# VHH binders against Esterase OVCA2 (ovca2), part 3

Target 1, 230 residues: Esterase OVCA2 (ovca2), of Xenopus tropicalis (Western clawed frog) (Silurana tropicalis) (a4ii73)
Amino acid sequence: MAATETPGAAQKRVLRVLALHGYRQNERSFWERTGALRKRLRGRADLITFSAPLLVPDPDAEPGAGDPDSLQDESRGWWFSNPEQNSFDAMEESKTCSGLEAPLDTVAKAFSELGPFDGILGFSQGAALVAIICALKQQGDPRFHFDFAILVAGFKSLSTDHAKHYQQPITVPSLHVIGETDRVISAAMSQELVSHFENPVILMHSGGHYVPACAPQKKVYWEFLDKFLT

## First folded at step 16 (VHH; from s13 with S108T)

Design q4
Fold by OpenDDE, look of step 16:
Structure q4 (fold): chain B 230 residues (1-230), chain A 123 residues (1-123)
Amino acid sequence: as target 1 above (230 residues)
Amino acid sequence: QVQLQESGGGLVQPGGSLRLSCAASGFTFSDYYMSWVRQAPGEGREWVSYISSSGSYTYYADSVKGRFTIARDNVKNTLYLLMDSLKSDDTAVYYCAKDRTTIRVYGTTYDYWGQGTQVTVSS
């Protein structure tokens, strides 16, 4: 009686996605904020969240009042639109932004130390950075290897230093998630960014500035990601 | 080779204090988050505290918050844990742990551990 070796259940490939948080977030806070999405993507994609390199000063933090007990989660940012104030505003036109060197190096380290990744996801400021990374990848930057990008509440950086990254259409397969009532990053801002991508998938939701993961959104995420599981 | 060596453990009465040290070598100490992890007899490993690369940010488990202080000296390549108001429940082997990555990532795993130092709180 030949023991029919039950064909080992082909371990379903799970996509690995590097996830970039928004301004004043960190690896933990963004992990929490993506909980719903992670749940929806279970078995299909795993998100890896890590912290941006820049510490964002807490405006309310009195110098020296470091309450040792205040588990104040580190607020992180990818770049500052106002380096003098160590602050960022997506609407601020800046001629002197903090360079992309630090954020790009950090992301590159993430790719190197935590990779390989199949995709990259960004939220808000992180999404803006993802767009730039897509451009760099397309230009042959060897630091960045991935197949797709998901940009949630994305926008075009208004930094003059970043303008060069938007000169050519970005051909990286992309999903753009846009909140219709987003008051932080308007739908118009996100749509402007979308215009720089070739053949983008657009997911509109009725909500504001967050990562949506309801049933309708889930379907779009799945459809998008399934293209890369084959 | 990466080495972590804990010291400073011992027997102390409830309410007492201890200072643990971890001497680090074989890597750029200042580039990594460091953690203290403890293991009580018959229990699993419990995270106690971690500190950022620069030492600017510290985090504590709820069980030790307000009583323990994590610190580091990047010049001396040493991690510290100041333990005040010790309780019987703090009895454990305490380990120094190095983050695997130079970047802060959620769910960070440790790639190196010390041998641990025994802390016993007993009346």
Scores: ipSAE 0.549, ipTM 0.818, lowest interface PAE 0.6, mean pLDDT 91
Fold by ESMFold2, look of step 17:
Structure q4 (fold): chain B 230 residues (1-230), chain A 123 residues (1-123)
Amino acid sequence: as target 1 above (230 residues)
Amino acid sequence: QVQLQESGGGLVQPGGSLRLSCAASGFTFSDYYMSWVRQAPGEGREWVSYISSSGSYTYYADSVKGRFTIARDNVKNTLYLLMDSLKSDDTAVYYCAKDRTTIRVYGTTYDYWGQGTQVTVSS
């Protein structure tokens, strides 16, 4: 048993960053997939990963198949673009989707039970939710208190119900991480989201759909995060 | 005040079975993930298994997969560990532990522990 409570705001020598995983991930798989980044950020920031509230059906699973005891196979999502099939596709325009009440309540619980956090990070669908959370924070939502956002492979939700969150420029300091060969969230989709942020920092990398942590990327992360250590 | 009380330990032969129970009180049991953790003599604590708040998802350490089953009864506020095919390496004090949070967080720390129940597998 280790104590998990941060001593207080005056001791912010290592930033605490709440991390939202992508579609079909969970707290454990996202921890594993961010291992290289977490190593590069040691001494600057700690990531705290947690699971989204919605179970995503495994399209390859047979009824009654699989190992229900394996949490690594538990796929989670923040919302569905197709509520009837319990599925999500970032390229799918929708008039109706699963609401944001459950995912926002889950993130709010993370803030209340695990906070305070200095920043928030999201990957893919998680980054799309982070952008919406930034807009809500800016509008005075008392559940969300943080100083910066990191959006990896982020995109603008195509749900018409979410459009209201993009009407005002987002002034939360932001780092946007974009893969030049990302075939899940194209660079064009990520740049569309960037256009809604004021003074964004942009990290382009030559790779695809993942959280980059190679040597050239670490300096951009460090320089961005160091602005919030004082 | 949160209380966790384990029971059901004892002496068993290799290949035998035991059922451990953990009675929980002082919190809304059905809101929390629960875990079994064990400690062999002279060793640190080793995580054994956990179960989601609803009971719909379970996970096991490699050392016990296929032999142990974690379960919960949210009406009786009781956590269980069904242990089959016991071997000498399973000898330990078994503790029931409560997650600190209601959401699933990687690297969950526990805020409350039971007193433990001894399991001894005699060779």
Scores: ipSAE 0.501, ipTM 0.788, lowest interface PAE 1.0, mean pLDDT 86

## First folded at step 17 (VHH; from q4 with Y32R)

Design t2
Fold by OpenDDE, fold request of step 21:
Structure t2 (fold): chain B 230 residues (1-230), chain A 123 residues (1-123)
Amino acid sequence: as target 1 above (230 residues)
Amino acid sequence: QVQLQESGGGLVQPGGSLRLSCAASGFTFSDRYMSWVRQAPGEGREWVSYISSSGSYTYYADSVKGRFTIARDNVKNTLYLLMDSLKSDDTAVYYCAKDRTTIRVYGTTYDYWGQGTQVTVSS
């Protein structure tokens, strides 16, 4: 009786996802904020978090009182809508923003040094940047290679310099996660961004400005990601 | 070829101080994040401290916070670890580690290590 060698359980491919944080976050804080999601994605996708290039000044930091020893968790941003004030507001219409060169170079370095990646994930400002990166990718930018995008609390940048990235429909497979009660990035703002994507998957949740990962959301994440595991 | 050479280890009494150095060559030192890691006998490698490319940002493990200071000289291509108020639990081989990336990433992404320098804290 020939022992039928049970075909070795095909080691389930784990997707690699580059994850972009929101305004005033960093690689550590965003790792922590995505803990629930990471747990839900265990065995399917791994998130890699890294820091944006710009330092965001602490509005409450008294000039000169900075204890050099206070490991103050550095707040970072991808770009400023108000470069003079070193600040960002998703609702601010700006004719002058900090250029996208630095944030795109940082993301490109992540792809080059840590890649390959199967997908890209962004939160809030990071999601807005991910949308732009999707547009650049489809235009043939050689720096960005990935198969899908997840945009949590995404929005269309109101910078005039960024407007060119929304002129053509974005064809990158995408999942948009939208909070119904989000007061930072309204559902309407996220829906506007969605309108620029072809065949988007939309996940609505009843919560606010965070990365949701409850049981109902888990199902949608799995369904979306499973398309890329085959 | 990338080279990292640690020095400055030795035997000290509890409460004593040491200064470790790591001489780096074979890569652009000034564009890399650098770390100190240590390995005690019978234990795994433990992260100790992290410093940004410019030296503007430093991070420490809770076990060494307030006692150790990481620094760098990009002109001399040298990484430093100032260790004060040493404890018996600080006994380990200390390694200089080069980050694989030029950007700040969560987690350990080291591609090269030195040979290490022995630090022994004993009465």
Scores: ipSAE 0.573, ipTM 0.847, lowest interface PAE 0.5, mean pLDDT 91
Fold by ESMFold2, fold request of step 21:
Structure t2 (fold): chain B 230 residues (1-230), chain A 123 residues (1-123)
Amino acid sequence: as target 1 above (230 residues)
Amino acid sequence: QVQLQESGGGLVQPGGSLRLSCAASGFTFSDRYMSWVRQAPGEGREWVSYISSSGSYTYYADSVKGRFTIARDNVKNTLYLLMDSLKSDDTAVYYCAKDRTTIRVYGTTYDYWGQGTQVTVSS
């Protein structure tokens, strides 16, 4: 059987956006959670979702229950703020975390194996990692090539190991999506991250912790993305 | 170039068992996610089972859960499908499929397929 063509080159007029899920999600659950957005973006951008490398223990899982053979049911994370407990809390200041080697390697593999990508999108913990990737790209990291970032419910990592990534303004074109009633990542936390980006585009919505795709919001997404369409 | 060669198909009675094999070459087998896919007469291709590059994670379509077992041997570069309690609905050509990636991505990312092996379940 002949191989299929690489989609990126054949689909230049539709943007390809690599999408990083939040803590305790995976490639399938994030695909489902972005369904409304993907429908609104049809013809403009395709989202490609993939799983973070770290397995997050499910404290409510019963041993022997569920399908041990199913990767689609597994909760994943990009890093842990508490490596001894294999847990993450966005408001936890941490000198030591699980490190970024594994998550950055996983994102780099997505670029090398599935690229090129026109942009990158992150939600919650995924958005925090996207901000770090933007800083790395700006510093010349050859693994990451893209034109824009979308950061949904983003925040600045409080790990001291990550502080070096916030020392210079980030010039990657960015859209920041902030929930006014977000109880997980407060608007103040997201605005703190915004302050590290030059010329950010900001989408405020009245909702909480999710990826918004209602009709007024689609105009902001479309106008942002149209700047990169050719 | 990439080669995937399925074998082990045949005619079997309902309730019987078969073991399918797929010999792989032309790529780093141990770095790739692998799948079995089947196509019944007059139907589109139906995904059957998936196995991670290390073999630590497996997944099955609902229609075959509890009856089929996917396995791999990364030393021999061989993918297996152990099929038990076969039913007439399992009659199909079974294909070995190579994933394009070393990471788990949502959706089908197969880039190469074997020629297939026929499984026929008939009384």
Scores: ipSAE 0.473, ipTM 0.785, lowest interface PAE 1.1, mean pLDDT 85
Fold by OpenDDE, look of step 17:
Structure t2 (fold): chain B 230 residues (1-230), chain A 123 residues (1-123)
Amino acid sequence: as target 1 above (230 residues)
Amino acid sequence: QVQLQESGGGLVQPGGSLRLSCAASGFTFSDRYMSWVRQAPGEGREWVSYISSSGSYTYYADSVKGRFTIARDNVKNTLYLLMDSLKSDDTAVYYCAKDRTTIRVYGTTYDYWGQGTQVTVSS
């Protein structure tokens, strides 16, 4: 009597998602900020958080007051809208943006060293970068391989150097998460970005500038991600 | 082959100081974050300090903050830990740890460890 080996419960594939933080965040702070989402995505998707390449100066850091004890968590950014001031403002129209080379190289390294990834997630400035990465991917950039994008509090970069990335519709499957009362990245800004994507899924929430993960949002995340688990 | 060799451990009295060194080889030392990790007898591994590839950024566990200083010499491929105001609770084997990636990522990203050096703080 041949013991019919019960087909081992097909270990449900967990999606791997590279997660890009917002301006003045880092791999740790963004990990913490995505805690609720990570809990909701447990068993379906794992987020990998990493730091942007640029250090953001602390405006309050008195020159020389290096209290060795105040190792304030390093603030990171993907690019500066004002390179002279080493600062970023999503509302700032800049003719001279720090190049995309550094942030794209960093993300490419993440893909190379930590991949493969099924998807990419961005928050705020990270979401803006994700949109650009989606455009590059569809143009055949070999550095970026993923199947979907999640853009939380996304916006279109106002840098003239980035404008070329919005000339063609982005066809990467995408979920856009938009806060109705977001004062940092307005719903209008996020909606503008949405308009550049083909067949986007849109998740609106009543909150502000954060990664939402309540029960209603969970459902939308699951529905979106389940398309890629098959 | 990646090699990490710790040195500088020993017996010291409370309040004393030690300088640990870690000689690195077999990889591009200057492009990696490096860490010190310690393990006390009967306890798990505890992270002590972290330093960026350039050495511009340093991080410390609360337990050693203000007392320990992490440094590196990328020309010599050497990681350092200056330990001041040592306490009995600092008694442990101290390990040099190499980050797996060239980027800063959240999580356990160490791919290589040294053999460790014993630090004993006793009256």
Scores: ipSAE 0.581, ipTM 0.835, lowest interface PAE 0.6, mean pLDDT 91
Fold by ESMFold2, fold request of step 21:
Structure t2 (fold): chain B 230 residues (1-230), chain A 123 residues (1-123)
Amino acid sequence: as target 1 above (230 residues)
Amino acid sequence: QVQLQESGGGLVQPGGSLRLSCAASGFTFSDRYMSWVRQAPGEGREWVSYISSSGSYTYYADSVKGRFTIARDNVKNTLYLLMDSLKSDDTAVYYCAKDRTTIRVYGTTYDYWGQGTQVTVSS
C-alpha cells in the first residue's frame, strides 16, 4: 500500500526550512545540534536536515569496524579547500575545479524531492554554501526556490572558483547569526560575508561556534521568520 | 506501479529467529533508502530499522539493537530483516517501507508500504 508524508501542518501555517550542516557533520548530528533551535521555532518553522555529499576522512578512525550504532557515523562536507588531502580550512585560499557540482546537485535534489521550502538555513561551511545558493537563485537558477536565508557562522569562501558569486549584492532577505567568541569562524569573517548582502538582519551573540537558541536569540529568529508567514 | 511484498513471518518461541524478506518492484530499488516498520496489536507504527541505498549504513531502534540485522540485495531488489533472540514484545505486523528521497535526510519519509507479514512470538 502507498504512504505519503503527512503535510505536518499544525492548526496554523509552519514555514519549511532546508538546513545545511557544517563541515564534518551529517543529517543526524545536525538534527541533534539544532534541537534547541527547533524547540524554540516549534509552530513557526520546521527544519529539514540532510547530508552533504562528500565523505570527510576521520584521521583518528581505525580501519576496523566500530559499532554500527555508534556516533562514529559518517562525517560529511560540501567541498574541500584542499582536494588532494580531502580537507577543508575556511582560511585557506584555493582553486577547486568542479568543486560545487556535487553539493549543488545534492541541494537541488533536496528541493525537488522534499520541497517546496520557504527558506534555507546554513551553519558554518553550510552557511557559506547558502550564500552561494542565494546568488544563484537571484540570477534565476530554476533549481532553488525560497524566500529567505539564515546564515549561522557564515563566511565568504576563499576558493577562487567561488569568487564570481560575490560580485553582485545579494538581495535575498537574510538573517546572519554571528558568535563574538567564535574561534572557528571569527566574527570578522562573518561580517565580511554580511557585507555582500542587502539589508541583512544581524544577530550577534556572546558565544562561540554553534547555533544559538537562548531566550534573547529566540526573539530575533521569531521576528525574522514572522515576516514570511502569510 | 510500486509494489512491496513482505514474507517470512510466522510463529516462533521466545529466543527464536526469523528472516523477513521484502520483494520490491516498480522503482529503482538501489536508489532508495528502505525501512522496516512494525505495528503491535493496539499500538501505532514503530520504526524498527533503516538502511541506506548502498547498504553501507544501517540504523536500529533501541528496542532491537544487537538482535536484528537489516540487509539488502540490490541485484535481487530485496530487503531483509534478520531477527534473532525474539521476545514476546516483538509480536507485530512487520512492514517494508520505501523512502521518498534519493539523498540522506533526517527522519523517515515513506511514500509506499507493503502489505505486511505477521510475526508472533509466544510459547
Scores: ipSAE 0.438, ipTM 0.782, lowest interface PAE 1.1, mean pLDDT 85
Fold by ESMFold2, look of step 19:
Structure t2 (fold): chain B 230 residues (1-230), chain A 123 residues (1-123)
Amino acid sequence: as target 1 above (230 residues)
Amino acid sequence: QVQLQESGGGLVQPGGSLRLSCAASGFTFSDRYMSWVRQAPGEGREWVSYISSSGSYTYYADSVKGRFTIARDNVKNTLYLLMDSLKSDDTAVYYCAKDRTTIRVYGTTYDYWGQGTQVTVSS
C-alpha cells in the first residue's frame, strides 16, 4: 500500500519566475515553447512570459502584406547588434547597437507591475540579458529584486557597450542549461558566460537550441528551485 | 477610484447577438490592456478576450473565436464585446477587467473588474 501525502505537510508555496524569451520570439510563442518545462515545474514554479520591446523585421515579409496591426504580435527582440538593419547576431561584435534603455525599462516594468518575483529565467538572447540584469542587481540597481537566475542557452554579449557588465564575478545563484548540439549558441559560448558566475549549477543536455524538459532534466530543475522555496 | 461598469446583457435566443459595454473611470484607460472574463453558474471564471491599449491587437479564447469581437473607444473610455452566434454555453456573468500592466504579458493579469452583466442564452 502506498502512503498518501498529508495535505498540511505538502509544499504549498509556488515560486514566481519572470521569463525572457529569445530573439524573434514573443510572450505567446515563449509560453507555448516552455509548455513542457511548465508542466514539469507545476506546483514548484510558475513562469510569467512577456514580450521584448523591439519588433524584429521579417526579411521575407512583403511591404503591405497583411494587417499592419497584426504585426504587433510578431517577432520581438531585446536589442539589435546591427541597429541600421534592425537585426541581431550573437557572434557579431559591434560598438553600434540599440541601447539597453528600452529592454531594461521593459523588464523593470515587469518587476514593478507584476512582481514580486523569486527568480528570473532567460532563453538565448533573453538569457544574455538576464546575465546583464544579474550584474546590475549586484551593483545595487533598485529595479531588480530576485533570488536566482536560470540561463538557457546563454551567452556573453559581444556589444562593446555591454562589456562593463562582465567586470565582476556574478554571485546570483544560477542554473545554466546548455545544449551539446546547439548550433545557434554553441556550448563553448554558454560555458564562457558560465565562467562569469560564482558557483553555477550546470545542466548539460544532448539536444540543440531549445528549453529542455525531459524527465532527466526535471530533477536538476527541481533540486535547484527547491533551495528557494522557504 | 477605479470603476468598471458593465452593461448590455440580457436574455437572447441561440444564434442571437448582443453587444456588451464597459464604462471605465479612475485610471488612464488608453494605457491599459483590457479583458473580458465570464463566469457560468457554479463554475470558475473563464478568460474570454483581450485587447491592447491602442486596440490594434486582439486575442480570443478558442471557445469564442470567430463569434465574438472585442473593441474599445479610448475617447469615451469604453470597452465592448460584440457577441454573435450565441450558444447556450455562452450563458454567464460577463466582467470587464483592467490589466495590471503596461507591457505585453501572456495570460490574464487583471487587478480590477466590475460587478458584471448577465448574459442568458435560452429558448
Scores: ipSAE 0.445, ipTM 0.783, lowest interface PAE 1.0, mean pLDDT 85

Design t2
Fold by ESMFold2, fold request of step 21:
Structure t2 (fold): chain B 230 residues (1-230), chain A 123 residues (1-123)
Amino acid sequence: as target 1 above (230 residues)
Amino acid sequence: QVQLQESGGGLVQPGGSLRLSCAASGFTFSDRYMSWVRQAPGEGREWVSYISSSGSYTYYADSVKGRFTIARDNVKNTLYLLMDSLKSDDTAVYYCAKDRTTIRVYGTTYDYWGQGTQVTVSS
């Protein structure tokens, strides 16, 4: 009548990668957005998507507006750059923030309840949080244990409370995926984050703000991931 | 310890409706994501529906969207599946399954399930 699955005990030498979505996404929408990548990685790595803890208000909604049938698509975020309005803008320099305790606790629960993970992946705001987690892991935070990071459309947080995480070079092996026409997170913003990593692998693509998985990008992902299968 | 007891199955005609229940005990029901999974004769288990711990997030397999509704009552510690417009290919044993996690995770993370309840849709 009862069955259990012990994380890590039944792995078929396929890497397990915890995946952090972008602002206003959730576990389902990120699963859908990574569909092409997941197909290309079949047999090499499995992505596990989960939702950020903060509900992001719809700024255009009237009070009391909503449809119970649409609850499946609740928008989530990792933190707010403007805590007064419960909103986030990657180019906003923030003097205050609500802190990272809630989002870090949520990621820690993913590690404790679903781990172990071989790597971590983030998209957009999720990638910015991944960079901070890499710094925390490097400082000895026991909640986070993994061997590599993939940062898609990543950026350096401009919240002053986050600045301490960028003081030392990040030595976690990393793959940075940067869109040349990204109008949400510019290539310059992503390359500024790259400058904080030692020995980064960089995948440039001609597209915008998404997770690329075309044939030449597949080779870069495979070569990066294959380093960790041994 | 953990106990999941399904009920409400039976024989129905095509186009009919059924309401399945799953009584839960031995864990904090209101902190766990829950799922319905089914197994047709001679086949593997197929995920049907998923509901968040508070009930605020639901999702359905494409084969049942618009016909099935998952719900929960955290006071009675009971999970429900309301099945409408039943078809012959809905014939299966239906299981409720407990999610391992307290966070919202996509996909299957089950650690316990019940013995199941038979649903048969015959012409």
Scores: ipSAE 0.417, ipTM 0.763, lowest interface PAE 1.1, mean pLDDT 85
Fold by OpenDDE, fold request of step 21:
Structure t2 (fold): chain B 230 residues (1-230), chain A 123 residues (1-123)
Amino acid sequence: as target 1 above (230 residues)
Amino acid sequence: QVQLQESGGGLVQPGGSLRLSCAASGFTFSDRYMSWVRQAPGEGREWVSYISSSGSYTYYADSVKGRFTIARDNVKNTLYLLMDSLKSDDTAVYYCAKDRTTIRVYGTTYDYWGQGTQVTVSS
């Protein structure tokens, strides 16, 4: 009696997603903020969070008062719209922004050292950077290999230096998550970014500036991601 | 070949202090995050402390916060753990761990470990 080895349940491939945090966040804080999403994506996708290269000054940090013991969650950013002040504002039209070299290099290192990745996810400033990365990938930048992008609270960068990245439609499969009551990145800002993508999937939620992961959102995430598990 | 060699462990009384060292070779030490991890008898490995490549940022487990200090000398390719106010619960083999990446990533991304050094805290 040949024991029909039950074909081992094909371990369902779990997608790997590189996740870029928002302004004044870091790898830990963003991990925590994506807890609900990670739970919903269990068995389908794993998020890997890492830190942006720029330290954002804490306006309240008294020079020298840094208790070395205070695990002060370092605030980090991908770029500054005001390099002189080491600050970023998504609404600031700036002719002078910090270059994208450092943030792109950091992301490239993530791809090279932690890859391969199936997708990329960004939140707020991270989402804006993800859009640029999508454009670069489409243009043949060899540093970035992924199949899809998830942009939460995304926006078009108003930097004149970044304008070139929006000249051509972005064809990378994309999911855009937009908060209807987002006061940081308005729905209109996110919609503007959406207009630069071909065949975007749009997920609207009633909430503000966060990564949503309720039951209705879960369904959309699953539907989107399942296209890449095949 | 990557090598990590821990030293400085020993027997100490409760309330005592120890200084652990980890000599690193076979890679660019100055571009890597480094960690201390410990394993008590019959228990799993526990993360203790984490330090950035430059040494500018340090992180500690709650169990050792305020008592332990992680440091590094990038010229000497050496990682340190200063342990003060030692408790019986600190008894473990302590390991130096190399991070796989050159960037700040959430989670354990170690690719190499040392042989460990025994720390015993007993009256």
Scores: ipSAE 0.570, ipTM 0.843, lowest interface PAE 0.5, mean pLDDT 91
Fold by OpenDDE, fold request of step 21:
Structure t2 (fold): chain B 230 residues (1-230), chain A 123 residues (1-123)
Amino acid sequence: as target 1 above (230 residues)
Amino acid sequence: QVQLQESGGGLVQPGGSLRLSCAASGFTFSDRYMSWVRQAPGEGREWVSYISSSGSYTYYADSVKGRFTIARDNVKNTLYLLMDSLKSDDTAVYYCAKDRTTIRVYGTTYDYWGQGTQVTVSS
């Protein structure tokens, strides 16, 4: 009696997604903030979180009080809209921005050292950077290889130096997650960014400035990601 | 070839001090985050301390915070662990661990370990 070897259940491919945090976050804090999403994406996609290259000064840190023991969770940023003050504001129109060289190099290193990735995810400032990366990829930048982008609380950078990245429609398959009551990145700001993408999927939620992962959102995430599992 | 060689372990009494060293070769040491990890008999590996490539940032497990100090000399390609106020619970094999990446990533991303050095704290 030949034991019919049941064809080994084809190990369901899990998508790998590089995840970019928001301003004043880091790899750990963003991992925690995406806990609900990670749970919903279990078995479909894994998020890899890493830190932006710029240290954001703590405004409350007294000069010299570097208590080595109080190393509070380091706040990180991708770029500064005000390089003189080492600060960022998504609403600030800046003629002088810290260059994108450092953040792009950091992301490129992530792709090189941790890749391959199937997709890229950004939150807030990270989402703005993801949009720029999509544009660069489309223009033939060899550092960035991925099939899709997820932009949570995304916005168009108001830096004059970044304007060139929005001149052509972005064709990278994209999911935009927008909070209707987001007070940090308004729905209008996110919608403006959406207008620069070709055939975007839009997920609206009733909440504020966070990564949503309730049942209705889960469905949209799954529908979007399943297109890349086949 | 990547090589990590730990040294400085030994037998000490409770309350004593030790200095561990890890000699690194076969990679650009100054570009890597480094960690100390320990394994007690019958237990799994426990993270002890982490240091950034430049040495500007250090992190410690709660169990060793205030007692242990991680340091590095990028000119000598050497990682250090200063252990003060040692306790019996600190008895373990201590390993030097190389981070896989040059960037700060969430999760354990060690790709190389040394052979370890034995630390025994006993009255």
Scores: ipSAE 0.580, ipTM 0.851, lowest interface PAE 0.5, mean pLDDT 91

